# VH-VL binders against Prolyl 4-hydroxylase subunit alpha (phyA): the designs that were tried, part 42

Target 1, 225 residues: Prolyl 4-hydroxylase subunit alpha (phyA), of Dictyostelium discoideum (Social amoeba) (q86kr9)
Amino acid sequence: KIFNKESLNQLEKKGYLIIDNFLNDLNKINLIYDESYNQFKENKLIEAGMNKGTDKWKDKSIRGDYIQWIHRDSNSRIQDKDLSSTIRNINYLLDKLDLIKNEFDNVIPNFNSIKTQTQLAVYLNGGRYIKHRDSFYSSESLTISRRITMIYYVNKDWKKGDGGELRLYTNNPNNTNQKELKQTEEFIDIEPIADRLLIFLSPFLEHEVLQCNFEPRIAITTWIY
Key: E = the ipSAE of ESMFold2; O = the ipSAE of OpenDDE; V2 = 0.75 times the mean of E and O plus 0.25 times the DockQ between their complexes.

## First folded at step 26 (VH-VL)

Design u1 (from q2 with heavy chain D105E; framework fv_cixutumumab; at its last look DockQ between E and O 0.05; V2 from the best seeds 0.00; counts 0 for: pae E 10.0 > 2, placed apart)
Fold by ESMFold2, look of step 26:
Structure u1 (fold): chain C 225 residues (1-225), chain A 125 residues (1-125), chain B 108 residues (1-108)
Amino acid sequence: as target 1 above (225 residues)
Amino acid sequence: EVQLVQSGAEVKKPGSSVKVSCKASGGTFSSYAISWVRQAPGQGLEWMGGIIPWFGTANYAQKFQGRVTITADKSTSTAYMELSSLRSEDTAVYYCARGYLEYYEYGDSYYMDVWGKGTTVTVSS
Amino acid sequence: SSELTQDPAVSVALGQTVRITCQGDSLRSYYATWYQQKPGQAPILVIYGENNRPSGIPDRFSGSSSGNTASLTITGAQAEDEADYYCNSRDSSGNHVVFGGGTKLTVL
C-alpha cells in the first residue's frame, strides 16, 4: 500500500509522489525491460505522433518516442491475443498498478475510477518530448478524462549524464498572483531509473522528457480515469 | 440532469470589480471542470479560464492573467469568477460551462456540454 | 490572428449541404469541438471528438478533420440551422482553450 498520512499529504500538496524500489525484484525488472525492448526490436511499436481521427503524422520536435497501447479488459486480460504472451511481466506490473488505482478509490472521497489506459514508450538516442500536460481538466462521468498519471521506469543501466530525465514543473497551484507565477517557474528533474514509480495529478503538472543521450529509454505509463 | 445557475446581471463602473457565481446541480461538482467564457456584444466567444474543484487549481487565458481569479467552493457546488480593474470593453455576457476532456488513441477533445444562461456585466461611465 | 480561423459567413440553400471549416496548427494534435449559437442564447454543443453528437442533435450534423483543418457538415440544411457556429480546441501549447472567430450560417 502506498498511501499513509505523509504520502497522501505530499500528493495533495506537491501534486506528485515518487516511489523507489516499487517491485523490489531484480528478476522482474529485467524481464519487464526485456519484454519492453523486444516489442521495439520486433517492430511492434509505432512512431509516436500527435494527430486525430484516422490520419497519422509525426513531429520529432514535439515527441520522438515509439509507442504501443496495451489494452486490458475488465478481467485484467490483455485484449490483443498476439501481444499477451510476449508481455506477461508487463501485465504483472499492470496488476500491481491496479492495486494503486484501488487505493485511490478507497482513500479519496468520490474518486470512483472508471478505467485505466496503458502505453509503453521507448525513446532512442536523441529522443525527447516537449513540455506538455497529460490532461487539461479532469471530470467524472461516463465520458472519461485522465486524472492520475503513473509512470514506471525500467532503465537499469541509467547513469547521470545519459539524459532522458522527466522534468516536472512544480509551480504552486494555489498561487493567486499570476505575475509571480510567470517570474518564478520551478521544476525538478526526475531520473528515469529502474524500479521507480512516479505518480502525479494529470491535469495539474506540466512535464517534458529531456533529450536522451542513450537508448533505449523505456517507460510504462498508466493513466487512471 | 446537470444545470448551471449563474448570478444576476451587474452594472459596474470602470476600475471596479465583478464576481459572478455559477452554482451546479447534479453530478459530482468536485470532479469536473468549470470554464468561464465571455462574449461582448456582436463579438465571438472568448475563453477566460477554468478550474477543477477537486484539484483546486485554476487555469487562466493569458489575456486575463493578473485580472481574473477563478475559485470553487465544493461545499456549495459553486464556482466563482472575479474580474478586476474593469474597463468598458469588459461589457459582455459571461458564461460558465461544465467541461470534459476525452482522450482518443491519436488525440484528445475538450468539450463543454452544459452551459449556464449567462450573466450580463455592463461597465459604464 | 486567432490560432483557429473560420470564414466569417457562409450561406446554403434550404435542403442543401454546407461545410463550415476551421483551420489551425493545433488541430493536428487536438480535435475540434463545434458549438451552435442563436441570438440571445447560450451556445450548445453539436459535435465533439471527430464525429460525436450529443443527445438531441440531428444526424444531419457531422464532423470531420484532416491535417490542420476541421469541418462541420450539415446535410439537408433546415431554416432552424441558421446560427453562428464556433469551433473550439486546445491551443498549440495544449494548456488553454481557444475559439475560432465564428461563422454565420444563413439558410436561404
Scores: ipSAE 0.006, ipTM 0.508, lowest interface PAE 10.0, mean pLDDT 81
Fold by OpenDDE, look of step 26:
Structure u1 (fold): chain C 225 residues (1-225), chain A 125 residues (1-125), chain B 108 residues (1-108)
Amino acid sequence: as target 1 above (225 residues)
Amino acid sequence: EVQLVQSGAEVKKPGSSVKVSCKASGGTFSSYAISWVRQAPGQGLEWMGGIIPWFGTANYAQKFQGRVTITADKSTSTAYMELSSLRSEDTAVYYCARGYLEYYEYGDSYYMDVWGKGTTVTVSS
Amino acid sequence: SSELTQDPAVSVALGQTVRITCQGDSLRSYYATWYQQKPGQAPILVIYGENNRPSGIPDRFSGSSSGNTASLTITGAQAEDEADYYCNSRDSSGNHVVFGGGTKLTVL
């Protein structure tokens, strides 16, 4: 189990939790890396925000990653059969992440997760993602958006100076009465090292991907709704 | 509270230039896009262009290309919009707004969540 | 460049439901953003990301999309909802931002 009194307190007070050696299986990590990179090499990923043209204002300048959505049905089955056969180990990871989702349902009163979405993202050298938020929370909202962001990293040879850190801006995660989208100067940099799982509260914490000085930078993000 | 404070009203002659400033306070500046939007009397909103201070790259609506210059000073958290060769039809309220980008499964969403109070620019002979 | 189109004016009875629609090719690629503007005031963000409401926006405001259209719905219109409403999105290229022509909502 991921959540104990300490980790839950961390998540509650800080808004994020870092778990190292999440899978603790080198073979699985390597296979996930290979599957991820193969998807990229086989041109199964698309440039995020890239539709047409080469204007500087395009999303590539804002978001420089290649992405692939991995859709699973209510039974945690990958909908695309071809994709399912090629990313079995990624799917294994997603099953593990579903366990975390289930833990949330148990440890957070009335959490009642609705769904998850997963995105494979690959950054190349020079890639970045400017400051953004995965969702917003409003006490008046009748809809549930992304509530939890889980980012799993598979960068085996990452070292300091390689860039690509996730800069996480820390807000008060207990502030549920936000009147505005407030910026903060407080942040932590999270190294995208292999087998690291970052969990944070989507509505509260802004984040960015710092410029990559290596490639590929691979991350698998799952949002809990 | 994050606020965008704009410079005061301007009265200009045709053919002259105007430079409007937009200072951000209460938060960071560089990571957001600053957009400039104008509204002529009784008319709708018109996007002029924007800049991401972090990158220093500005983009302009085609209509204003070559006539508008948008800049940003990260050290002062201030964005600027300069419009040259002013015409009577340039009479409008000019707004700066903080742009925010979110990515969703189907497309992305660009929205402006913080607006300045606007700067009235009057062009008259 | 792409354009967004709106009806110039709509009316709704107090307490009733009204839908304001925006149409444009760019909406096939990007979510619409909706702004409310009252006379003499700056626009206020009311809906983004199809159906997200900023803090302070009542839950009677909702957003939806279909094909090349996006809609703002006010369920149970209040007198204070009388305003101009603008849809907004990135253009088809993704390089520019465009506004609809605006819709004047009258609450009867």
Scores: ipSAE 0.063, ipTM 0.627, lowest interface PAE 2.5, mean pLDDT 88
ESMFold2 (binder alone), look of step 26: mean pLDDT 89; pTM 0.930

Design u2 (from q2 with heavy chain S31N; framework fv_cixutumumab; at its last look DockQ between E and O 0.06; V2 from the best seeds 0.00; counts 0 for: pae E 10.8 > 2, placed apart)
Fold by ESMFold2, look of step 26:
Structure u2 (fold): chain C 225 residues (1-225), chain A 125 residues (1-125), chain B 108 residues (1-108)
Amino acid sequence: as target 1 above (225 residues)
Amino acid sequence: EVQLVQSGAEVKKPGSSVKVSCKASGGTFSNYAISWVRQAPGQGLEWMGGIIPWFGTANYAQKFQGRVTITADKSTSTAYMELSSLRSEDTAVYYCARGYLEYYDYGDSYYMDVWGKGTTVTVSS
Amino acid sequence: SSELTQDPAVSVALGQTVRITCQGDSLRSYYATWYQQKPGQAPILVIYGENNRPSGIPDRFSGSSSGNTASLTITGAQAEDEADYYCNSRDSSGNHVVFGGGTKLTVL
């Protein structure tokens, strides 16, 4: 369970929540790391930013990660048969994230989640992702809009100076009346350390991945619609 | 059946403000975005910004920051767009639209599937 | 800005095929959405994603993309297809929405 009076208040007021030691199981963390990196080493990831066909161009100046979508059916089964045998421990993580989805449905009035979507992302040395939002403030649908971003980090050997922090811009996520004032950027840098779960409101918090000085930088993101 | 009903035409003087309403009927108001798009006479479509009512915060196009305020009232299922410091080039039809953002494995698609009929705002002396 | 570029006008003979194009660097990363607008009316959604049609849009409308270019194709154009067509996508940063300048389609 992640919601109590304090955590719900923080999510509402600040737009994000950080949970350290989420799985609290070093063996699981190591297995998830190994599974994630093996997907990359076995060429099962696609450079992010590819559209369709071979004619779409990747732009590493925009985002430099390699990604894999992980699709699960209504019984929490990974649909891709080659993938399902190689990411059992990632699937365990996704089951734990489903419990958080259920908490949103139970605690937030009329949340009524529709589905989740999961992406494995691996950054190489020099990789980054420029400032963006996972959803528009103005873009939402009952069936396709991302409302909650959950990012799980597995980088057990990360140290200060390695780069790859997620810069989360924290300017007034619920304040719409700023037209007359100069705005100083407010942000926090979130270190992508192992067993950290970051939860934030997808439409409101701009963020970026700062340039990596190490590889691999591994993150597993689940969006709740 | 989802429908967006906008407030009526307005005539405004330069330097004043206008506030256009967009009332939604049908569907769940809190769960989708309301976008505002304008069109000057003989010109193209221009996105101004929008809001997701559940979160209560708005996103603005850079051109309009400082002049546009977009809000939503969940109790009445109504979104509002207020444009201040009006100039003659703000003469336009102002549309509200219900927005979706669909995510694919290899990219994203943004689209607006239900549009209001538009509100004509004329800025003249 | 000029992030999405469309030809201002295109003509097609009745019953023939026409392609309306939209070009911009952001289309390498984001799909274009297409709207039809007739004089005095609100726009209507015609194509989203690469090639998804909303309910009520005839199957003669299709979309495609390659490189930094997205296209709306109308096969077997009819008189009622005469309208302005706008492409729409996210901007280069991904943070905002932009429209192309519009293409006036004339059905001859």
Scores: ipSAE 0.006, ipTM 0.502, lowest interface PAE 10.8, mean pLDDT 81
Fold by OpenDDE, look of step 26:
Structure u2 (fold): chain C 225 residues (1-225), chain A 125 residues (1-125), chain B 108 residues (1-108)
Amino acid sequence: as target 1 above (225 residues)
Amino acid sequence: EVQLVQSGAEVKKPGSSVKVSCKASGGTFSNYAISWVRQAPGQGLEWMGGIIPWFGTANYAQKFQGRVTITADKSTSTAYMELSSLRSEDTAVYYCARGYLEYYDYGDSYYMDVWGKGTTVTVSS
Amino acid sequence: SSELTQDPAVSVALGQTVRITCQGDSLRSYYATWYQQKPGQAPILVIYGENNRPSGIPDRFSGSSSGNTASLTITGAQAEDEADYYCNSRDSSGNHVVFGGGTKLTVL
C-alpha cells in the first residue's frame, strides 16, 4: 500500500509524495504510452487553453497541452463515454489510482472522497503550462473541491534538458486559509519520467509545467474530490 | 486580505479620455487575470476586457475594441483601464476584479472572486 | 459573440426555494459563474464552477447546469438574499467574458 506513517508524514508536511516505479510493469507502461499517444494521433484530444481562435487569450504560452477528459461515471456530460475498449491499459492505471483513493478514505479521517476526474494531457515541443492551482480551498467552504492531484507520467525516453518538468511550489499544507495565488521562490522540479506518480495536495500547492523541449510529453492526471 | 483599490471618481467631458487604476493590496497579481467591468446607472454588468499581468496581454470586448486600453504594471501590482472618446453613455461605475480560470470536467470556469469598490466615471458636457 | 439571458425579475417567499436560470450557447462549453449584487455595492461571487461556493457564502446557495442553461438555486430564501443576481461565463469563442442581464430577486 502507498501510505504508511512516513509517506503520510511526507504528504502532510511537504504536501506532496513522489512514487517511482508505480506500476513496475514495463509492458503496461508501454501500452499506456501507446494508448495515450494513439488518442492524440486520432485527434481525440482537444487543444487546451483559453480558447479556440486567434485571440491572445488563446495563447499556448499559457497552456499548451492537448487534453482529453476520461470519464468513468455514467453521469458524465461529456459524449466520450465509450473509451473503455481503446484505453484498457489506461483504465488499468485508473483502477490502481482508485485504490489509492480508497486508501485515502481509510487513512485520512473524514476524507470521504466523492468523485474523481481524469485528464490525459499531451504536450508538444514548446508546450508549457503556467503557474496555477488545481483548486481553491477554504476551511469554511462546504463545497466539493479537488483535494488531491495525482499525476502519472509515461515519458520513456525523457532526459535532463528535455524540459517539461513539473515545477511544484511548496506551500505549508497546514495553511487551510490560503485562497490566493502566491508567488513563491520555493519550489521543486519533478521530472516527468516514466512510471512516476506524483501526489500532492491540490488546494495548497501551485505548480507549472515547464517548457517542453521534446514531444510528446504525456501525463495522466487524476483529481480526487 | 487581498483587496483591489481603485482610483477615485472622475468627471470628464465628452471626447476626453479617462484612466482608472486598480492596485492590488495585501497580495500580488500572481497569475490572475484582472478584468474590467462597468455598470451604467440602473443597468447590468458589462465586461469590458481583461489582462493577464504575467504576460501583459489584454483582451477586449468587441464593443470596446479600439477605444479601451488595458495595461498592467507588475512592479506596482497595478492595472489600468483607459477609455477614450468618452460619451455620455460611458457614465458608469467601473470595477476591476481579480479573475481566475479553473478547469473542470465539463468545461472551464472563469470567475472573479475579488472586486474593487468601483470607480464612478461621469461624462457630462 | 454569445449572449446570456436571464429573467429580469423573480420573487420568492421567505423560507421558500427559488431558482434563477441563465441560458446561452456558451454554457454548453463553460460553467456559469453567479454574482450577487446589492444596491451600492460591488458584486459578490456566490457560485462558480458546477457547484462551488466561496468562503462566506451560505450553503443555501447552489448551482446546477443542464444543456445550455445554468441555474442558481436558493433553498430557504432569507431576507438578506434580496439582490440582483448575474450569471457570467466565457463566450462561445472562449476569448471573452459575458454577463447575463441580471435577475432582481425579491423576497416576500
Scores: ipSAE 0.076, ipTM 0.631, lowest interface PAE 2.4, mean pLDDT 87
ESMFold2 (binder alone), look of step 26: mean pLDDT 89; pTM 0.931

